# Ledger of designs, part 219: VH-VL binders against b7kms5

Target 1, 80 residues: b7kms5
Amino acid sequence: DTFETVRNTIRIESEVDESLRQLCHEERITKETWLEAAYLYLCEKPEELAQVIQLAQERLSQRKAIADYKRAKTMQERFL

## First folded at step 13 (VH-VL)

Design va76 (framework fv_miptenalimab)
Fold by ESMFold2-Fast, scan of step 13:
Structure va76 (fold): chain C 80 residues (1-80), chain A 124 residues (1-124), chain B 107 residues (1-107)
Amino acid sequence: as target 1 above (80 residues)
Amino acid sequence: QVTLVESGGGVVQPGRSLRLSCAFSGFSLSTRGVSVGWIRQAPGKGLEWVAHIDYDDEKRYSPSLKSRFTISRDNSKNTLYLQMNSLRAEDTAVYFCARTSFYDSLGLRYFDYWGQGTTVTVSS
Amino acid sequence: DIQMTQSPSFLSASVGDRVSITCQASQGIRNYLAWYQQKPGKAPKLLIYAASTLQSGVPDRFSGSGSGTDFTLTISSLQPEDFATYYCQQLYSYPWTFGQGTKLEIK
């Protein structure tokens, strides 16, 4: 490798993963290089970066709300 | 039995500050999954989301208002606040307080209960 | 920001009519859309969430459809209490944005 790297484990929505995997296969790149390129590109585009951050903030809030919904479902089914 | 009551509106000069309050009953602001926020509506115009805060104190703002507006809450009083600074004529609107709760597995937060609004008029 | 455009902005109709109003997003938002009804001098009321799910207590003459960028709210047989302004809202990304509204007026 010409770069010093770190290993990361990430969990993403299955639908997003499927789409990204297809894109990487068609373009002959890896998820690692796509992530690096996307971040580097967006860092030079502050208006686009701001849009991505706002989408990420909503998705983070959605994940928390999904966890809350699942917890409520469990309480409804076991404790009413 | 859920009620939201806004107060603190009035007529104010451009450049001044105003703090709005929203008193809640029938639910707790600290309840997991609950968020509360502000939506405004200029005279004869549509709805514009201003800001919200959730049970974990996560705060989100409309980007155009973030530098001038601050959302906060007092859980012991079950009250939501909106501090509005450097007011402009464009801030003239009815300000609604609204609650969201999760409704489905998608984690979307719909405005299911609203207050009647408090009117803010910014004029010189 | 995601722009929500409603069509028409004004709609005149009679009691018993079937009416549809549309909402278009400037980019794909999946089914992350809600519809609200607002009567003059009142706060909005949630009608439909997740594009097509009817809120509890809302009459079944209201229905929603669509996904991605194109959405429709339909009232199958207008009642006198349905004359109001209707708003769509996207929940796909911050900031949350609403359409400009569709005012449903008596013909």
Scores: ipSAE 0.575, ipTM 0.884, lowest interface PAE 1.6, mean pLDDT 90
Fold by OpenDDE, second read of step 14:
Structure va76 (fold): chain C 80 residues (1-80), chain A 124 residues (1-124), chain B 107 residues (1-107)
Amino acid sequence: as target 1 above (80 residues)
Amino acid sequence: QVTLVESGGGVVQPGRSLRLSCAFSGFSLSTRGVSVGWIRQAPGKGLEWVAHIDYDDEKRYSPSLKSRFTISRDNSKNTLYLQMNSLRAEDTAVYFCARTSFYDSLGLRYFDYWGQGTTVTVSS
Amino acid sequence: DIQMTQSPSFLSASVGDRVSITCQASQGIRNYLAWYQQKPGKAPKLLIYAASTLQSGVPDRFSGSGSGTDFTLTISSLQPEDFATYYCQQLYSYPWTFGQGTKLEIK
């Protein structure tokens, strides 16, 4: 394996990001290496990966719902 | 006033199919943040989520039922459907239609309105 | 799947009592929890969502608390109409799952 890195912009929910930051600090690792390690681990655990995917799908749906709500609210407020 | 009324229940033999309907009023399924789904309850047992459909037509199923059950909607009729195929004895239950809403700031879902249910009995 | 375990399964109490029902998730579900009340022959009724938010129209003697894996539904002063079966539900991830229920009976 090479250690060539790719720049990514990842937006994480603030509470999750803070919790992850704290964990990484305590374990003397980075969010980046945590993500890499977590993914590699899950690649070898198909059942666990499926569970993570289900959770990720729900979280995405929630983000969409929140975005939709905010848009609707903004529109309502614009005309009040 | 939000109302949901289930229909289509009855007694069927194993292996047969049945389609349930849920007529709802007081809201539109096209409203953002709203979904409608099915929850069933076997006699003397607890609640089991079956499936739901979101305002954007996204469908979610209980994994154990996905192969046999199909959820659909007709917005023009404000009606939700549950097509149940290859029915089994363990599918015997009261089937409730319920609306889900989102908690505005968190995107949390909850079933805030329920119908009275329709009874499905699968027996030979 | 996330398993929801309620305790106790059966609870006997008297009018005026303070009662608590607990729900434990097999994994962290943050505050993605709802409580329902069901009376015989009736549909469930939403009591609390987001773990601690009281549904409109529900008496304030009902309250919910908890986050993560452990949740509690509390009735501060039990009324005659509160004898029923209660269910918790997680909406954190699919499939959505319910607790097995707690039947609250008159002592």
Scores: ipSAE 0.056, ipTM 0.793, lowest interface PAE 2.6, mean pLDDT 91

Design va77 (framework fv_miptenalimab)
Fold by ESMFold2-Fast, scan of step 13:
Structure va77 (fold): chain C 80 residues (1-80), chain A 124 residues (1-124), chain B 107 residues (1-107)
Amino acid sequence: as target 1 above (80 residues)
Amino acid sequence: QVTLVESGGGVVQPGRSLRLSCAFSGFSLSTRGVSVGWIRQAPGKGLEWVAHIDYDDEKRYSPSLKSRFTISRDNSKNTLYLQMNSLRAEDTAVYFCARTSFYDSLGLRYFDYWGQGTTVTVSS
Amino acid sequence: DIQMTQSPSFLSASVGDRVSITCQASQGIRTYLAWYQQKPGKAPKLLIYAASTLQSGVPDRFSGSGSGTDFTLTISSLQPEDFATYYCQQLYSYPWTFGQGTKLEIK
């Protein structure tokens, strides 16, 4: 039977996307199925899930810092 | 000139609470991209990250300390706080206050300015 | 958590020597590594960030290299003021973790 699905649009780091694309090509799977499998696997491994969440929190903080840097630079350029 | 000055350390008995303060000048925690945090160092031991707080009140904690320690700030006073509850002998350390800031577009946050530390001794 | 292991824990050297301190991460951390110097009774000082970028005001005898799991801090010609304890720190994932430190002493 077929799964009921939803479409998601997400933005990820280009280096990560490139690496994931290569992995999917070599293993003959899709990004969608890799994401589903990774999440399902981690839900059964609480210690590993906690590590992934901690990495995600750091990456989210890094994205915010990059955005803040860009805003500060843009404001300086526009109003100096 | 950026300065950070810690205070509030002292000798306390196990199980009690203590609040540390860090008064800073030369920057504002309201500035985008700025964060401040606490790093501790037990006598003769290495550095251990405790917690930090960002300009937008995003808080992050060492998982082992999150249940007992609370980081907060008062931007009107340019002051950072660390509320430490249920203190244990292993919390004995010099507690440093430090600022993080990104130097470029990478978004990596390094401790670029540090205070001199305040000593907390959990004894008896 | 990511374990940071420094080698050696203790290093004895003479003024003018080239010394290297290594830092190994228990997993890949890209270039998300900083080096700090701490003198007795004082707060740490940032030396190098992003594994190889020298902090402003730090003498150019200090350099950093590496990526992934293996990192090196090098002092090309040791000066008297360089005798201190050195720490690496990973910023790849929370919680941020430091190495145990390398104490650099006079031979």
Scores: ipSAE 0.397, ipTM 0.862, lowest interface PAE 2.6, mean pLDDT 90

Design va78 (framework fv_miptenalimab)
Fold by ESMFold2-Fast, scan of step 13:
Structure va78 (fold): chain C 80 residues (1-80), chain A 124 residues (1-124), chain B 107 residues (1-107)
Amino acid sequence: as target 1 above (80 residues)
Amino acid sequence: QVTLVESGGGVVQPGRSLRLSCAFSGFSLSTRGVSVGWIRQAPGKGLEWVAHIDYDDEKRYSPSLKSRFTISRDNSKNTLYLQMNSLRAEDTAVYFCARTSFYDSLGLRYFDYWGQGTTVTVSS
Amino acid sequence: DIQMTQSPSFLSASVGDRVSITCQASQGIRDYLAWYQQKPGKAPKLLIYAASTLQSGVPDRFSGSGSGTDFTLTISSLQPEDFATYYCQQLYSYPWTFGQGTKLEIK
């Protein structure tokens, strides 16, 4: 192994994960190498990188809204 | 030497839960391209893939079993688990633990090492 | 789901015979196919992966061929220890599926 790597744990939406992993399986690459390649590719394309960052910000906002809802629901269930 | 040894099978009543264990040695689930999983075989019938878990914590399930079965692992104990809930008569089978590896250049998977199996019988 | 169909479901042959078992996928799976041998009361054993690659330690009398939807497992000179049930498996897409099995009996 010529690369020094770090192990990351990430949580992504199930449907996105299924689609990405199916792509990786069919193309004979790993999720790790696809993520590295996608990031490196985008770093050389500032306009496309900006669009991806915008989408990421939108998805992060959605996830936070869902997390807030679940927290409130858990508190409600505890009072029953 | 790669070994996988299943345990935890037995006779259980329908609707009950059972947890199977698979103790493995000779490899690490931290190795890229390696996964471990469960394949079952009902008496006198063929092989059916149940679930697997990858080195990167990806979990995949047979669609018909996803709601009742949970695969997990404990790397500190080199042990794979299958939690089976709401057991039905059709879950009666020998449950095998098996490892996959990647084909060197293509990312193709195949089950290269299998355990001996543990028998689960669901009857009233 | 991808359906795997084996033919024949049962065959009887004599020692020294050349036998072939076929496996058909309901859709294209490239070379993402493995063959397993299972002897009575034992766990399956990998024979062939990537449709045609022989697993280490498996006798040369076993060979695999095919790509896409049609696959064949061949035993060039059947031996008594080859009495077993043989299964094909696609590992192209989830859920992974096996053929129904082919039971080989020595005459």
Scores: ipSAE 0.000, ipTM 0.622, lowest interface PAE 16.2, mean pLDDT 85

Design va79 (framework fv_miptenalimab)
Fold by ESMFold2-Fast, scan of step 13:
Structure va79 (fold): chain C 80 residues (1-80), chain A 124 residues (1-124), chain B 107 residues (1-107)
Amino acid sequence: as target 1 above (80 residues)
Amino acid sequence: QVTLVESGGGVVQPGRSLRLSCAFSGFSLSTRGVSVGWIRQAPGKGLEWVAHIDYDDEKRYSPSLKSRFTISRDNSKNTLYLQMNSLRAEDTAVYFCARTSFYDSLGLRYFDYWGQGTTVTVSS
Amino acid sequence: DIQMTQSPSFLSASVGDRVSITCQASQDIRSYLAWYQQKPGKAPKLLIYAASTLQSGVPDRFSGSGSGTDFTLTISSLQPEDFATYYCQQLYSYPWTFGQGTKLEIK
């Protein structure tokens, strides 16, 4: 009778975090158990998992594009 | 400890119906990630997936069979059923009942336990 | 539907031989592939799942490899009890589909 856990630190968008916190409060579950359940559910459904992976790739691409834009914008200003 | 035992096969005339049963023990269909399904094999031919039912009562069928076959379960009896309607000569096969499980972290399914099969012969 | 094609359909070999059977999926199924052994008059027996994971109780002379579309089942030193028909199956997408089978016969 044992279970092993690992500690993870993740950063997610504030709007997503707020929505997830409210869901967890209303349903009386924790973010940890919701994450585990969501992953396990999706891993059982390969086609749904593929859709989620695509969304994750799109979100990652958006974050990169935003970061690249901000960097380019900053470089346009001449300080040195 | 896991066992699956098929029954209900026999000789049946074309156009008629037949219901197969699979009595299982050593696991519960209410367990997350568990499903039970039917695989058939025509004489001298390969394996063909027929249908399965998941722990959450989600049912999936082979596209060619979904109009004629219905999968159902009775959790109180630990029994799975396959209702076969409008039987055709090409439905002649050994029908196996098999369980799938999956690894939680990998989401990988596989048929780990099989029954011995029940023979259905559709002839006039 | 995802089509699974095995090669060869028939394989003649001797005890002690190293044999390989291949399975090709018509589209990317990642590692959602299982291998089964079937002896005449018996139910299939799971050998390998997740393309390369050996089922408990299966001899270590059996191994699986591959991912995506190309997969191989290898028996490193064929034993008398290994003469059987072997099937691959994809469990990535519905409908689940099997290869046509490879019959391994004594030479």
Scores: ipSAE 0.000, ipTM 0.623, lowest interface PAE 15.6, mean pLDDT 85

Design va8 (framework fv_miptenalimab)
Fold by ESMFold2-Fast, scan of step 13:
Structure va8 (fold): chain C 80 residues (1-80), chain A 124 residues (1-124), chain B 107 residues (1-107)
Amino acid sequence: as target 1 above (80 residues)
Amino acid sequence: QVTLVESGGGVVQPGRSLRLSCAFSGFSLSTRGVSVGWIRQAPGKGLEWVAHIDYDDEKRYSPSLKSRFTISRDNSKNTLYLQMNSLRAEDTAVYFCARESFYDSLGLRYFDYWGQGTTVTVSS
Amino acid sequence: DIQMTQSPSFLSASVGDRVSITCQASQGIRSYLAWYQQKPGKAPKLLIYAASTLQSGVPDRFSGSGSGTDFTLTISSLQPEDFATYYCQQLYSYPWTFGQGTKLEIK
């Protein structure tokens, strides 16, 4: 059997992408294989998976807050 | 100008309840990106984060306090509350309210404005 | 929970000295670290956020450095008003946690 693959487009924070790129370069792996390995490894460690999910929820909340903050600040600067 | 003023502290017996208030001015909790919370400090000890509430009413608590403490807000009164139930001697502390801001390019967070604190003493 | 450990817990120094306080996180927190100064009987005051960004109004003698797990707060030339307890805080993952504090006494 041969691994069937799917192409995904994902937007990641620039600083995180730069750090991950450097890690992949130093360890001679790809972002794709790192993502697969990380997920598979965490699926075998439910307590650590839960911690990662909590971090993901926080980062999602941060992205929403940043977008909303920038919108509100732009409106204030433009009209006040 | 941004100000935060705590009230409601006092001496209370173990097992009782107490509600703290934080009156704030110079910002609104209905403004997107604004968060406020409670941080406490036991006598002679360090700082301990208690809870916070976001502009979208998302509440987060210290895991050890989640079962006994409830954070809430009244935007019409510009007031933050902390309801403390089943108080214990180890809850004795100065309770500060603080505004949480974030660095908008990276989502980095920090507490930029703090109240003067209100003292809660739990003793028999 | 992420544990924050400060070193030293107590520091005694003379006016004009260069002093450094270290903060270590039990796991990587990138630059999601803030430093606070607390004077006796007062609320904490923000000094530095994002590990190295100085808060407006804070004297240039204060600086922060580090990323990941190891962070340092430096005061280049200690002044009498710097007598205080200093705390680091990680804001990377809930629950937010603080270091135990470093009490700075001026000799």
Scores: ipSAE 0.000, ipTM 0.620, lowest interface PAE 17.1, mean pLDDT 84

Design va80 (framework fv_miptenalimab)
Fold by ESMFold2-Fast, scan of step 13:
Structure va80 (fold): chain C 80 residues (1-80), chain A 124 residues (1-124), chain B 107 residues (1-107)
Amino acid sequence: as target 1 above (80 residues)
Amino acid sequence: QVTLVESGGGVVQPGRSLRLSCAFSGFSLSTRGVSVGWIRQAPGKGLEWVAHIDYDDEKRYSPSLKSRFTISRDNSKNTLYLQMNSLRAEDTAVYFCARTSFYDSLGLRYFDYWGQGTTVTVSS
Amino acid sequence: DIQMTQSPSFLSASVGDRVSITCQASQSIRSYLAWYQQKPGKAPKLLIYAASTLQSGVPDRFSGSGSGTDFTLTISSLQPEDFATYYCQQLYSYPWTFGQGTKLEIK
């Protein structure tokens, strides 16, 4: 074996997943190899890596806010 | 009903530190989904986001400012703070505190209520 | 960082005019854009969020449109109280960034 691997379960936005699936199909690569390549490429580009981290931080905060919104909506619907 | 009032501004020399305060009423920072932050505006210029902090103490900063500025809160006093270190002439601005809130499914945090601002002048 | 560029920077108009202000993002930001109004010596006020949703209490003469990189704020019939500076803001990525502002002046 050339590589030792680990299995991860990752949940991503449906629109992003659909776009990534289409890209992988057209370019004849897999989501696993795209993720590895993207990370390795960005590690060699500090300014671009910083921008990706900032986008990731915003998306993480956004997911938390969406969860908070859904909780508030559920509480309202449960008692109305 | 919702109010935010900034204080602590003034004239300060370059290299010094200053702490701004924002006292708010009509909401609590302990409330899930509530956030408060700082936005500044240099004389005659546009708006610049500085930092924000939310109900569970998640802190986010403008990358150019995070080495010199620290955001914090005291929930028991309903007060937000901005500690500004190593002040420079380009930090001269009106500093607004503002609440960020969400009320849509996108989870975006809009500045829906603002204080009137406190003026910081960095000069020798 | 995402650059937000407003056009025009200055706009002269008369009461009753229909005016439009544009905001362009340096990259696609979906619909993650807000518009604010600021009067001299006052704090900004939220007008539009999610590119096209009118904030409660804001007059319906204000509307927003666009997605991706190009956005427009329209005032259908300008009132005296609308002479102010307008700012767009992107919420797509940290750091949050604002446009340079558009100052709407009486003609």
Scores: ipSAE 0.542, ipTM 0.886, lowest interface PAE 1.9, mean pLDDT 91
Fold by OpenDDE, second read of step 14:
Structure va80 (fold): chain C 80 residues (1-80), chain A 124 residues (1-124), chain B 107 residues (1-107)
Amino acid sequence: as target 1 above (80 residues)
Amino acid sequence: QVTLVESGGGVVQPGRSLRLSCAFSGFSLSTRGVSVGWIRQAPGKGLEWVAHIDYDDEKRYSPSLKSRFTISRDNSKNTLYLQMNSLRAEDTAVYFCARTSFYDSLGLRYFDYWGQGTTVTVSS
Amino acid sequence: DIQMTQSPSFLSASVGDRVSITCQASQSIRSYLAWYQQKPGKAPKLLIYAASTLQSGVPDRFSGSGSGTDFTLTISSLQPEDFATYYCQQLYSYPWTFGQGTKLEIK
């Protein structure tokens, strides 16, 4: 394996980001290495990975719902 | 005024199929953020989520029921359906139709309106 | 799946009492919790959503608190019409799950 890195832009929900930041600070690691390690760990844990995927799907649905609602609300307010 | 009215319940033998209907008024499933789903309650027991369908036609099921139950909707009729196949005794319950809204800041859902339910009895 | 455990399962109280029902999630559900009231032969009624937001039309003697794993439904002064079964529900992740219920009875 190489240590070549790929630049990514990740948008994380603010509360989760803050909590993760605090954890990384306390454990003297980075969000990047945490993400890498978490993924590698989950790759060896199919049941846990499935649970994480289900949670991720719900979170994505929530983001979409919020975005849809905001768009609709903005449109309504524009014409009031 | 939001209303939901379930129908289609009855007594059936194990292995049979049954389709429940839920006619709703006062809202549309095409409204963004709104979903409609089914929750059942066995006699003397608690509530169990069955399935729901979102405004974008996304369907979610209880894992234990996904293979036998199918949720669908007809927007033109403002009606929700639950197709139940291979019915078992443990499927005996009152089946409630309920609407979900969501808290806009968090996107979290909640069942804010419920029908009175329709009774399904599976017995030999 | 996320398990929701309510306590107590049965509660006896008198009119005017302050009562609390707790709901514990097997893992953090943040504030994705709703409380419902159900009377015999009736459909459940939404009381509180987002852990602490009171549903429109629900008396303000009802309140919800908590986040993460521990939640509480409180009735500040119990009224005769409040004797019923109460359920919590998590909507944090699929499958959505309910607590087993708390039956509030007249002492």
Scores: ipSAE 0.057, ipTM 0.788, lowest interface PAE 3.2, mean pLDDT 91

Design va81 (framework fv_miptenalimab)
Fold by ESMFold2-Fast, scan of step 13:
Structure va81 (fold): chain C 80 residues (1-80), chain A 124 residues (1-124), chain B 107 residues (1-107)
Amino acid sequence: as target 1 above (80 residues)
Amino acid sequence: QVTLVESGGGVVQPGRSLRLSCAFSGFSLSTRGVSVGWIRQAPGKGLEWVAHIDYDDEKRYSPSLKSRFTISRDNSKNTLYLQMNSLRAEDTAVYFCARTSFYDSLGLRYFDYWGQGTTVTVSS
Amino acid sequence: DIQMTQSPSFLSASVGDRVSITCQASQGIKSYLAWYQQKPGKAPKLLIYAASTLQSGVPDRFSGSGSGTDFTLTISSLQPEDFATYYCQQLYSYPWTFGQGTKLEIK
């Protein structure tokens, strides 16, 4: 194999991971090759790439808000 | 008692700039989980999200407006701003400022308090 | 962008009627939807969030249902103060988008 690879540890939503694993199993591909193919495909489709970036931005904002919620709930439960 | 009050609207000619202000009280934008933003409504039309900014200065814009509009804040004055450049007839609308501050497990930011709006009319 | 389409655009009804308005998303948005009420010359008011959760202070005659692409706002028994324009909003992806509105008028 002539490709030099890097190992990345990525945390994604469990529901998304479950769905992606099911897709990879049915199509007989791997998560790493799906990720590479998806990125390469979208780089050639600027309109679609922009939509994916917008979804990613919302999901990033959502993760921050979930963390904020969990912190506030913990404070409420511990300090009345 | 949360209040938001918009100002700075008026009649302007196409191609000019205008800055809107929103004075708010009863909350601080430095509070974790809080964001404030702008929503506009053209005469007789529906609602259109413009931009928002949150407690850690994360700014998000409607893609069609990002090149011409800039959102900013001054926490010491409890004031939100919208700088609008290169105004066009289609920017004619009532501009509302609104807050989000819902703590729920989904992490979604619903507009729970709104100002009364300020009217911007772009005409020749 | 995610397009939100409301039906009907215009609805005439009488006090005491049960009315439902629908909102369709052009793609799946889970339960990431809010409903707002706007009276003429006034700012919108949040009614329902997360598709089905009633906002504090909103009368229980209002209810929301649905997930994915199809959502419904129901008013079980119309009151005079309910004649207004109703908007749905998706929070699944930027840009946040609203439906075109449903104007509820007295018959």
Scores: ipSAE 0.591, ipTM 0.892, lowest interface PAE 1.6, mean pLDDT 91
Fold by OpenDDE, second read of step 14:
Structure va81 (fold): chain C 80 residues (1-80), chain A 124 residues (1-124), chain B 107 residues (1-107)
Amino acid sequence: as target 1 above (80 residues)
Amino acid sequence: QVTLVESGGGVVQPGRSLRLSCAFSGFSLSTRGVSVGWIRQAPGKGLEWVAHIDYDDEKRYSPSLKSRFTISRDNSKNTLYLQMNSLRAEDTAVYFCARTSFYDSLGLRYFDYWGQGTTVTVSS
Amino acid sequence: DIQMTQSPSFLSASVGDRVSITCQASQGIKSYLAWYQQKPGKAPKLLIYAASTLQSGVPDRFSGSGSGTDFTLTISSLQPEDFATYYCQQLYSYPWTFGQGTKLEIK
C-alpha cells in the first residue's frame, strides 16, 4: 500500500492533548496514527461512532460558547 | 437584579397540553454567554433537567422529553416558554426556570439564578 | 447519559460538625460539576460551580473538590441554616444530569 499524507493543523484542548501525548509516548505511536486508527476503528462501530460524534458536537458547542463569552467580556472591558 | 418568575402551572388531565412561561428581568437572553432553561422536580424527588435555550437560540432537550416538550423564547418580552404536550402523570412536578452563566476560564455552565417554580399536576 | 451518584442519600449531623457529601460520575466530567442547596418549598441555590469555585455570597465554610469522576462537597462547620438537601450536577455533556440528592438532617 502507498500512503499519501495531508498536512493538517489540529488544535486540541490542552488537557486532552497532554493525556493523548502521554498515551502515544507510552505506546510508541503518534497522535497522527492514533487519530487515523481511531477513526478507522469507529467507522466499523456505528454505535460508538454516534457517541463520539455527539461528544464532538458538544465539545464544539463548548468551544463556541467560550469564544463568545470571551469576546463579550473583552468588549465589556474595552468600553466600560 | 436578576429575577425569574414562572407561571402557567395548574391541574390538567393526561394527554392534555400546557404552556409554562418564565418572565425574567435583570439580564438579556441576547447577551452572549447567557442561557435559560427548565428544571423540574417531582414531589419528594430530585431535580431533573428538562431543556434550555441559549443566546444563539440553540435548544437542548432531555432525550426522554424532546418529543413532547418544546422550549422557546420571546426576546421582546424577556419571556421563556415551555410547551408541554401529551402530558403524563409522571410529568407532575414543580417546574423551575433558571438562568445559566459561564465560568470565565472554562466556559462552564451553571444555574446561578432560579425562579420559585410553578406547579404542574397531571391527574385523571 | 452520565449518571451522577451521590452518597450518602441521608446524613445526620450536629451543628459544628464537619460533613462531606460525595458525587461520583459514571465517566470523566473534568470540572463540569456544580453543587446546589435546596430547602423545602424553595428553589435550589447554587453553592459551587466548576467543581471548586465558591458562588458569590456563599459562606466559605462550603467548599468543593474533585475532578474527573469523584467530587466532594464539604461543610467545615455545620450551621443551623445548612440543614437542607444538596444536589450535584454535571454540565459536561447533554443531557445534564443531577445526583439523587443528599438530605442533611439534624441529629
Scores: ipSAE 0.012, ipTM 0.702, lowest interface PAE 8.4, mean pLDDT 89

